# VHH binders against q96p44r230to412, part 2

Target 1, 183 residues: q96p44r230to412
Amino acid sequence: GFDILLGLDVNKKVKKRIQLSPKKIKGYEVTSKVDLSELTSNVFPEGLPPSYVFVSTQRFKVKKIWDLWRILTIDGRPQIAVTLNGVDKILLFTTTSVINGSQVVTFANPQVKTLFDEGWHQIRLLVTEQDVTLYIDDQQIENKPLHPVLGILINGQTQIGKYSGKEETVQFDVQKLRIYCDP

## First folded at step 1 (VHH)

Design a5 (framework vhh_8cml_1)
Fold by ESMFold2-Fast, scan of step 1:
Structure a5 (fold): chain B 183 residues (1-183), chain A 126 residues (1-126)
Amino acid sequence: as target 1 above (183 residues)
Amino acid sequence: EVQLVESGGGLVQPGGSLRLSCAASGRTFSDYAMGWFRQAPGQEREFVALISWSGGSTDYSDSAKGRFTISRDNAKNTVYLQMNSLKPEDTGVYFCAAGPSDYYEWLTSPEEYDYWGQGTQVTVSS
């Protein structure tokens, strides 16, 4: 698998580190001043596998719409995105599609609101060629079907912590952000 | 960005006390967590104590707990190490270091610190 925090050199770009617990769990405070971007080819040199698991552990106070993680085309269009909508308290997953080039699935289950309580939570997205399943704090929340996907283009950028449709960085805390290739 | 200068070292008898000072020059001293490390001849630098940017949190090595106290004065750009009940095993060069603020439990390794002083010698001998 792929450690996105390591791939984007978050440790080298963010100096402020968070005391998460007496167990000395590592974490980072992302500030609006840092740009967490990297060439997708440096993070995912062979693209993404057909099935993967996205896992993140974060906390945030943001009340706007922002992308926790995204992969853009060379001309800046989203191919993959995990979007946290602080306005409606919902989670959106964007991926490629043979129809219209992309597709968006919305997770609006009431349990999704837990992510917006300013506490630490884990998101897991199990992505297959047929569907995507959301888990929050090891509890299965919802399964959504997917239209057939396309492979991603790797000549653009992979980014974390950006306002949706913008290059401005969101202030949030992150402990883990990884892709596992063997779901 | 910050330069550190230690002082207060010297020769002391077992059971004695010393107060080390570390004076920082630079505009952002209060943005850093501060640590003390020591090095005996032929050994690697070992952690002694650390203090958060505000002074609200401290941590100590097992050998320093109950005997040493770290403190800071951000108005004077200075961090201190009060050493009581000194033992011959405490002999070494003592370094102050400045590292990333806030997550102090991460700052128990020399590699996590950005800036270092030149050191001050502490000798505990009869």
Scores: ipSAE 0.000, ipTM 0.117, lowest interface PAE 12.9, mean pLDDT 84

Design a6 (framework vhh_8cml_1)
Fold by ESMFold2-Fast, scan of step 1:
Structure a6 (fold): chain B 183 residues (1-183), chain A 125 residues (1-125)
Amino acid sequence: as target 1 above (183 residues)
Amino acid sequence: EVQLVESGGGLVQPGGSLRLSCAASGRTFSDYAMGWFRQAPGQEREFVALISWSGGSTDYSDSAKGRFTISRDNAKNTVYLQMNSLKPEDTGVYFCAADSPYEYLWELSSGYDYWGQGTQVTVSS
């Protein structure tokens, strides 16, 4: 698996730390002045496996649409993205597709609104070649089918905490952001 | 699921070196990120060092950078903390911890999923 916070050197780029508890490693207080970007080839040299689990623990106040995590092509187009829509209080998952190059899965279940209460929450996305399942705070929320995917291109950038379609960094707190390769 | 046992603690003089070991039981050891924490008398437990499941990524507290090295041997189910240039401020009980991939909000208030009992490190003349 992959620790995205370690892969992007968040410990070196973000100086402000927040403790989730005395017994846990400190989380990071991300400000709009840092750029959390890295070459995808440095983080995922062989791309992503066909099945994986995305796990993140975060807290935010932002009411706009932003990408918690994303992988872009060299031209800046999203290939993979976990998007938090603060306007509608929904979560979107973007991945590659044989149809039109990409696909977007929308999780609009009422339980998704919990993520937008300004408190700490954990997101888990179980991604397989057939479907994606969303879990929030111990609860399975929804399962959605996927059209057949393509492998990602690794010649672009992997980024954390950016407004969707922009290079501007979102202010938020993050404690965990990882990919596990054995779901 | 994973049980952790620390060893290698002891009394050492300032400027000395010490190597801590954390032996894990359970086949899932290689799937866990592993960390070292410490707690001085009358103080809260603090982070020292972290190593990813593969050993490819490490992180250190500001006080540990340049002096301590975390490593792991997945074939021996063991994590190590090599401590050099020890200072009296490094005195404390050192704990090994394993970080589960499937943490949830309600369990995050306690931190890491698996903890050892600790090993005492004393840096004194």
Scores: ipSAE 0.000, ipTM 0.200, lowest interface PAE 11.2, mean pLDDT 83

Design a7 (framework vhh_8cml_1)
Fold by ESMFold2-Fast, scan of step 1:
Structure a7 (fold): chain B 183 residues (1-183), chain A 126 residues (1-126)
Amino acid sequence: as target 1 above (183 residues)
Amino acid sequence: EVQLVESGGGLVQPGGSLRLSCAASGRTFSDYAMGWFRQAPGQEREFVALISWSGGSTDYSDSAKGRFTISRDNAKNTVYLQMNSLKPEDTGVYFCAASTPEDYFYLLTSGEYDYWGQGTQVTVSS
């Protein structure tokens, strides 16, 4: 599997730490001054497997629409994205599609609003070739079908914590951001 | 090993304030994150607030946000919970707890705490 925080050198780029003990760094305080971007080929040299689990643990106050994680084509188009919509308090998952190149799945279940309470929460997305299931804080929220997917192109960028459609970095705290390849 | 002793509980009227203290055994206290949990009659322990080892990070339950403040004094090996605008729903036994978990998310669950105090009763009633 892939540690996205390690892949983007977050430990080197973000110096402000959230610690639970003097010897143990548990998270990072991301500010707008950093650019958390990396070539996708350096993070996912063989692309993504057809099935995986995305897991993140974060805290944020931002009320706009932003991508917690995204993979862009060389031309800047989203291929994969986990988007937090602070306006409507919903979560969107973007992935590739044989139909129109991409597809967007919207999770608007009322329980999704807990992510926007400014507290720490864990997101888990179980992605298979047929569907995607959202879990928040170990509770299964919703399962949504997917149209058949395509493999990603790795000649663009993988990014963390960007406003949707923009290169500006969001201020937020993150403890975990990983892809597990064996769901 | 850490030993925890709570104090400051009591009977208060709705809208009142109360300050809880948790005194910890000596030398390793500053290595631990600290949490406050509460238990109403017939219920499981519910998360209230947490504070990191340095005091630089805090978090609160939805019911506690804006009303309660957690703080710590590492020189005195003590953690505090300042409770304002108390409601009858805040009634319960309040426990302090110490942990150094592998994942910050799990610090929100009572099962991840290694050391617990005996608890102090808070009653909000007229």
Scores: ipSAE 0.011, ipTM 0.243, lowest interface PAE 9.6, mean pLDDT 85

Design a8 (framework vhh_8cml_1)
Fold by ESMFold2-Fast, scan of step 1:
Structure a8 (fold): chain B 183 residues (1-183), chain A 124 residues (1-124)
Amino acid sequence: as target 1 above (183 residues)
Amino acid sequence: EVQLVESGGGLVQPGGSLRLSCAASGRTFSDYAMGWFRQAPGQEREFVALISWSGGSTDYSDSAKGRFTISRDNAKNTVYLQMNSLKPEDTGVYFCAAEYYDFWSGYYTEYDYWGQGTQVTVSS
């Protein structure tokens, strides 16, 4: 697996630490002044496996559309993205596709709204070659089919906490952001 | 209930190698992620390495990457830490820990079980 916070040197770029009660587990308070970007080849030197589990623990107040995590091509187009839409209170998952190069899966189940209550929540996305399943706080929420995917190009950037389509960093807190390769 | 017993520590010269073993008792060893931690005199306990319940995923501290390899044998209820290119800074008591990893929730719980430790001393 891959610890994305470690791969992007979040511990060096973000000085403010927060502690999740009651455990000694520390998180990061991300501000708009920090640029959480890294070459994808430095984080995922051999790309991503065809199946993986994305796990994140975060809280935010943002009411706009933003990418919690994304992988861009060299010319700035998204290949992979976990997007939080604060306007409609839904979650979007973007991945590659043999059809039109990319595909977007929308999770609009009413239970997804709990992510937007300004509290701490965990997201888990179980990604396989056939489908993607969303879990929030230990509950299976929704599963969605995927069109056949392509491998990612690693010559662009991996980024955390950016407004969708922009380079501006979102104000939010994050404790965990990790890819597991043994689903 | 899981009980952990470490072995394989000792005195070694800089540049040398040691293999630590952690033997677990209990019927659910394969349900636990296993980790190695170390503590030098007067310092806090620090993370060294982690291996998932299946053995398919591993993680290392920056100081251990490229030098240490964690592995497990679920049939023998044992986890190993192969330590190469040892440095004086690696000196400390090495502890084995078992952490329940609920794959379905994606959460690691707090480490439930700790061994008593095995001393590693790297000196000329």
Scores: ipSAE 0.000, ipTM 0.110, lowest interface PAE 17.4, mean pLDDT 82

Design a9 (framework vhh_8cml_1)
Fold by ESMFold2-Fast, scan of step 1:
Structure a9 (fold): chain B 183 residues (1-183), chain A 127 residues (1-127)
Amino acid sequence: as target 1 above (183 residues)
Amino acid sequence: EVQLVESGGGLVQPGGSLRLSCAASGRTFSDYAMGWFRQAPGQEREFVALISWSGGSTDYSDSAKGRFTISRDNAKNTVYLQMNSLKPEDTGVYFCAADLGYYDSSGYYLPSEYDYWGQGTQVTVSS
């Protein structure tokens, strides 16, 4: 698997650590002053496998629409994104598609609202070539079908914590942000 | 990346002891939480023990509690599993696993949470 926090040097760019619990679980306090961007080729040199598991642990107070994680083309277009919509309290997953180049899957199940309660929560997205399944705090929330996907281009950037469609960084806390490849 | 090499396995009689070692190379060892897992023939890998990146926290499966002790030496890039009062049920291939030193106090019990694995060392407990 891939540790996106390590791949983007978050440990070097973000100095302030916070604890998720009294038992010394560590996280990063991301501020709007840091730019968490890296060449995709440095984080995912072989691209992404056709199936993977995205796992993140975060908390935030943001009420706008923002990308927790995204992979952009060289021209700045999203190929993959995990988007938190603070306006509607829903989660969006963007991936590549043979139809129109990309596809967006919306998770609007009422249980998704728990991500927006300003507390720590874990997101898991089990991505396969046929579907994507959302889990929140180890509970299965929703499964959605996918149109056939394309491989990603690695000539652009991988980014964390950006407002959707913008380069401005969101203020939020993150402890884990990883891709697990099925062995 | 980090590479892990286990050693110390072997054949022992019930009630005996073994000390397993896992030597790490490649990345900064002290940034990794370490776990031991085992796999019996025809079974899935199961959790045995874990130790945090600093060594300040350990946890064990119910079958290992009171009999096994996990420890680490960050200066030597090595994690250890001291196994006492071994039983036939402890027979299996023992794997060392590493996860980057961030944790949420769960997940470490699941093989899928670990980034790097050794090839394993055989432990056989029989008369």
Scores: ipSAE 0.000, ipTM 0.147, lowest interface PAE 12.5, mean pLDDT 83

Design b1 (framework vhh_7qbe_3)
Fold by ESMFold2-Fast, scan of step 1:
Structure b1 (fold): chain B 183 residues (1-183), chain A 122 residues (1-122)
Amino acid sequence: as target 1 above (183 residues)
Amino acid sequence: QLQLVESGGGLVQAGGSLRLSCTASGFTYAMGWFRQGPGKEREFVASISWSGGSTYYADSVKGRFTISRDNAKNTLYLQMNSLKSEDTAVYYCAAGYSYEFWTSLPEDYDYWGKGTRVTVSS
């Protein structure tokens, strides 16, 4: 698997730590002053497998649309993105597609609103060749079908915590951000 | 911070041609050209998608102006042909944060250059 926080040197770029609880590992307090970007080839040298599990633990107060994690082509086109829409309180998953190059899956189940309560929550996305399933705090929320996907290009950038369509960093807290290749 | 620098403005005779350039300090999404003539507000001229595959023009410049971009050089171009005295203006390069190029509204653009002056004489 891949530890995206480690791959982007978040431990070196973000100095301020925050406690989830007295007995749990500290998270990172990300501010707008930090640029969490890295060459995709340095984080995912062999790309991503067709099936994987994305897991993140975060909290945020921002009410705008932002990408918790994204992989861009060298010309800045999104290939993969986990997007938190603070306006509508929904979650979007972007991935590659044989149709039009990319596809976007919208998770608008009422339980998704829990992510926007300013508290700590865990997101898990189980991605397969046929579908993607969203889990929040270990509860299965929704399953959505996928059009056939393509492998990612690794010559662009992998980024964390950016406003959608912008290079500006979002203020938020993160404890975990990982890809598991053995779902 | 993203910076945009326009160049290529100058004095040209009516019926002549001029090419404007705008160099960005980094990657840009959709880009456009706006202009402001003497005593006028800023008006839309043309826009282009982040891939360069789609363009949008103001009716007053269709068939005379051509917008293009070279992403390898982070540079936007405006080829102006059959220039008229009404084209006299300061021309501004603009960049939007989104993928949308189908906008003629200045408020949809986040980054602006300082402008380059074009004077068309009779």
Scores: ipSAE 0.000, ipTM 0.101, lowest interface PAE 17.7, mean pLDDT 85

Design b2 (framework vhh_7qbe_3)
Fold by ESMFold2-Fast, scan of step 1:
Structure b2 (fold): chain B 183 residues (1-183), chain A 121 residues (1-121)
Amino acid sequence: as target 1 above (183 residues)
Amino acid sequence: QLQLVESGGGLVQAGGSLRLSCTASGFTYAMGWFRQGPGKEREFVASISWSGGSTYYADSVKGRFTISRDNAKNTLYLQMNSLKSEDTAVYYCAADYTLYGSFYPSEYDYWGKGTRVTVSS
């Protein structure tokens, strides 16, 4: 498994810590002034396994479309992305595909709106070779089928907290961002 | 530094019941129970969210075990019913900064030293 916050040196790049409660649960306050990018080969030297679990805990106020996490090709095209659409209050998952090189899964269940209430929430994505299942906090939200996937290219960048299609960093708070390889 | 202390283990006959407790030295968010049997790795048993509203169970214990918590006492419980010989293990209490439960030992930063449960046939 992979701790993406550790892999991108978030502890060194983000100096402001926030408390999730009056007693001591700490997260990172990410501002537009930091660049949270790293070579994918340094974070995922053998790429991603066919099945994995993505887990994140975050809080945000932004009302635009942004990538909580993404893996780009060397020429800047998304291979993997967890996208929060603050305009429509939906979550998108991008992954590779034998059809057109990529595929996008949209989670538009009404319960997804909970992520956009400016409070702390956990996202869990259980990714298999056949489907992806979204969990928010304590509940299974939705399962969506996937077209057959391709392995990722690791010669590009892994990034967190970027506006979709842009290099500008989003202001948000994050406590956890991890990949587990044994679902 | 957060400390976790388990209690309630012991010897019990198959079909019997035991209640395990875990007292934390301070407030915790999500908590979990894991166990390790002879010659095996630590495996997930059950987890509970900070509010107690969400619980998760391993398939092998679902319907027999109940996890609960009392936040006023900083105490986690595991009620174990219909015990089987396969439930024989050292049971560990774990706590993390996770708001909701987790199946993965690596998500828990704090661990107790364990309490032994032996189920005789």
Scores: ipSAE 0.000, ipTM 0.283, lowest interface PAE 11.3, mean pLDDT 86

Design b3 (framework vhh_7qbe_3)
Fold by ESMFold2-Fast, scan of step 1:
Structure b3 (fold): chain B 183 residues (1-183), chain A 121 residues (1-121)
Amino acid sequence: as target 1 above (183 residues)
Amino acid sequence: QLQLVESGGGLVQAGGSLRLSCTASGFTYAMGWFRQGPGKEREFVASISWSGGSTYYADSVKGRFTISRDNAKNTLYLQMNSLKSEDTAVYYCAAEYYDFWSGYYTEYDYWGKGTRVTVSS
């Protein structure tokens, strides 16, 4: 599996820690001054497996559209993205597709609004070759079908916490950001 | 806060079959079955990856038992065929999961109360 925070050296780039819980569990306080980017080949040298679980624990106040995590082509186009839309309070998942090169899945279930309450929440995306299932705080929210996917290109960048379509970093807090792989 | 509840155990004749179930209160990654027979330590029985694409079995059950899962129901199954008296044990469900509040995943550290399987001659 892949620890994306470790892969992007977040522990070295973000020194300010923020407490999640009374048990003194701490996350990273990301500011607009830090650039959380890394070559995809350094994080995912063999690309992504056909099936995986994306897990993240975060807290944010932003009311704009931003990518919690994304993988870009060398010319800056998204291949994979977990997008938080603070305007409509919905979550979008972007992945590759044999149809038009990419596909976007929208999770607009009312329970998704919980992510935008400025509190700590966990997102889990269970991605298979046929579908993707969203879980929030251990509760299954929604399952959506996927068109057949393509492998990703690894010659571009993997990034965390960027405004959608921009290189500007979002102010937010993150404790966990990981891909679990089916062995 | 994750809870695993095993069910489906009972008394069965040698050569018979049983299906065990384990329902999780939340998301789990990989899952497995372990058992403890009379006077023995807990032993591995079978495991399954979260997608169901990878399974592993103990040599003693290979070809007789089948592990499967239904992620939509957060449920793990063990189909036990051609049961032998040596399969008599309490069967335990275990899971890898992300502990939201600790920020760490566990690896088969959870043991429920189990479900008892008795195979008679």
Scores: ipSAE 0.000, ipTM 0.204, lowest interface PAE 15.8, mean pLDDT 84

Design b4 (framework vhh_7qbe_3)
Fold by ESMFold2-Fast, scan of step 1:
Structure b4 (fold): chain B 183 residues (1-183), chain A 123 residues (1-123)
Amino acid sequence: as target 1 above (183 residues)
Amino acid sequence: QLQLVESGGGLVQAGGSLRLSCTASGFTYAMGWFRQGPGKEREFVASISWSGGSTYYADSVKGRFTISRDNAKNTLYLQMNSLKSEDTAVYYCAASTPEDYFYLLTSGEYDYWGKGTRVTVSS
């Protein structure tokens, strides 16, 4: 698997820590002044496997649309993205597709709104070649089918915490952001 | 106070299998297994959420060990296959309670710990 926080040197770029619990579990306090970007080839040198689990633990107050994590082509087009829509309180998952090059899956289940309560929550996305399943705080929320996917191009950038379609960094807190390759 | 009791440890030959159990005296949320080998620090092995919907494994045991639970019996299991000499350790069960639920923990600080069960893998 891949620790995306470690891969993007978040520990070196973000010095301010925030406590999640009395038992010394700490996260990173990301500010708009930090640029969390890295060459995809440095984080995922052989790309992503066909099946993986994305896991993140975060807290945010922002009410706009932003990408918690994304992989862009060299031209800046999204290939993979986990998008938090603070306007409608929904989660979007973008991945590659044999149809039109990409596809977007929308998770609009009422339980998704809990992610936008300004508290700490964990997101898990179990991605397979046939579908993607969303879990929030250890509860299975919804399963959505996927059109057949393509491998990613690794000549662009992997980024954390950016407004959708922009290079501006979102203010948020993050404790975990990882890919597991054996679901 | 919540008590955790591990069982199932013993001597096994390399390539063999063992199943560890941990029974809790009451309700638990997240649970996990940790181990401490000779001359080593305690390390994370595997964890599981209350529902069983989330599991996490250390890279060293992934594909060989399977964590599971039976909430009706308040029991956590670790199925250990293809055992190696480096798996020799005392294995500890750890748990959180509803008021102290720690779904963020894949290692480190849990609220309650058992006394451990010894696993020895002979070559």
Scores: ipSAE 0.000, ipTM 0.140, lowest interface PAE 13.6, mean pLDDT 85

Design b5 (framework vhh_7qbe_3)
Fold by ESMFold2-Fast, scan of step 1:
Structure b5 (fold): chain B 183 residues (1-183), chain A 122 residues (1-122)
Amino acid sequence: as target 1 above (183 residues)
Amino acid sequence: QLQLVESGGGLVQAGGSLRLSCTASGFTYAMGWFRQGPGKEREFVASISWSGGSTYYADSVKGRFTISRDNAKNTLYLQMNSLKSEDTAVYYCAATEVYYTGSYWVSEYDYWGKGTRVTVSS
């Protein structure tokens, strides 16, 4: 698997920590002043396998549209993105596609609104070559089909916590951000 | 630099079977088979993702050909059954530089073998 927080040196770039107790750090407090970007080749040197599990644990108050995680091409186009739409309270998953280069899957199930309650929640996306399944707090929410996908180009950037379509960083808290590559 | 070497081509009677192999000099991501018949452009035959979990076939070969891979041996296979005269072509092995779950376009493959000839006689 891949620890995206470690890959982007979040522990070095973000000094403010969220604590549950004096002995346990719950996560990182990301502010608009930090740039959490890294070359995709440094985080995913061999790209991503066609099937993987994305897992994140976060909380946020933002009411705008922002990318929790994204992988961009060298010219700045999204190849993969997990997007939180604070306006409509929905989650979008962007991935590559043989048709038009990319595809977007919308998760608008009423249970998705739980992510926008300003509390800590876990997102899990089980991505296969045929479909993507969303889990929130270990509960299966929705399964959506995917058009045939392409592999990613690794010559661009991997980023976390950016407003969608912009380079500006979102204020949010994050504890976990990982990719699991199951056999 | 990655190199691909095809083998297994030959002469076979219509209705017969043939297995093609392609050995890579190292690790490969997604792989595919393309073919070029006399006086024609190179066309897609089949592709397979790195994990082997996704396979894609041209309509003309669906149900007759099976693509598979052995990652421990860096080898790609194409099992061809119920061969037709229209399958006569030079068969090319191709590989991508990234994890890739299939492509119908020649331009999206980065590495190519020199080809192996398959002739199907009536």
Scores: ipSAE 0.000, ipTM 0.114, lowest interface PAE 18.1, mean pLDDT 84

Design b6 (framework vhh_7qbe_3)
Fold by ESMFold2-Fast, scan of step 1:
Structure b6 (fold): chain B 183 residues (1-183), chain A 122 residues (1-122)
Amino acid sequence: as target 1 above (183 residues)
Amino acid sequence: QLQLVESGGGLVQAGGSLRLSCTASGFTYAMGWFRQGPGKEREFVASISWSGGSTYYADSVKGRFTISRDNAKNTLYLQMNSLKSEDTAVYYCAADLSEYYLYPTSEGYDYWGKGTRVTVSS
């Protein structure tokens, strides 16, 4: 699997830590002044497998549209993205597609609003070649079909915590951000 | 500088159909259609993500209008069916270069066309 926080050197770039629990579980306090970007080839040298599980644990107050995680082409277009829409309180998943190069799946189930309560929550996305399933705090929320996908291009950047379509960093807290290859 | 050019407007009878097009001079992410009728505020009609996988419609046009795009031609479309006199308006194409998914508000779009006029006669 891949530890995206480790792959982007978040431990070196973000010095502020926040405690999630009395048991000394700590996360990172990301500010707008840090740039969490890395060459995709340094994080995912062989790209992504056809099936994987994305897992993140985060807390945020932002009410705009932002990418918790994204992989861009060299010319800045999204290939993969987990997007939090703070305006309507929904989650979007972007992945590659044989049609138009990419596809977007919208998770608008009322239970998704829980992510926007300014508290700590875990997101899990089980991605297969046929569909993607969203879990929040270990509860299955929704399953959505996918059009056939393509492999990613690794000559661009992998980024964390950016406003969608922009290079500006969002202020938020993150404890875990990983890809598991054996779902 | 990005330019958006709308076309396809005109006079049509109630119950008829019309197809609007908007051609962009370059790459765009999220795109949408807005309209402004005589003496009314500008209102949202429909929006579409870059991939075409996500679409949003105003309640007044759901089931009658279909938004689509052809990224190879940098062109956005609005197929309007079962037109009503209330659909009479100037229709504006809107785009953003930085957001691949925008919610349907005017404030989300930085680039706008000059509009194409649609008149529905009863």
Scores: ipSAE 0.000, ipTM 0.137, lowest interface PAE 15.8, mean pLDDT 85

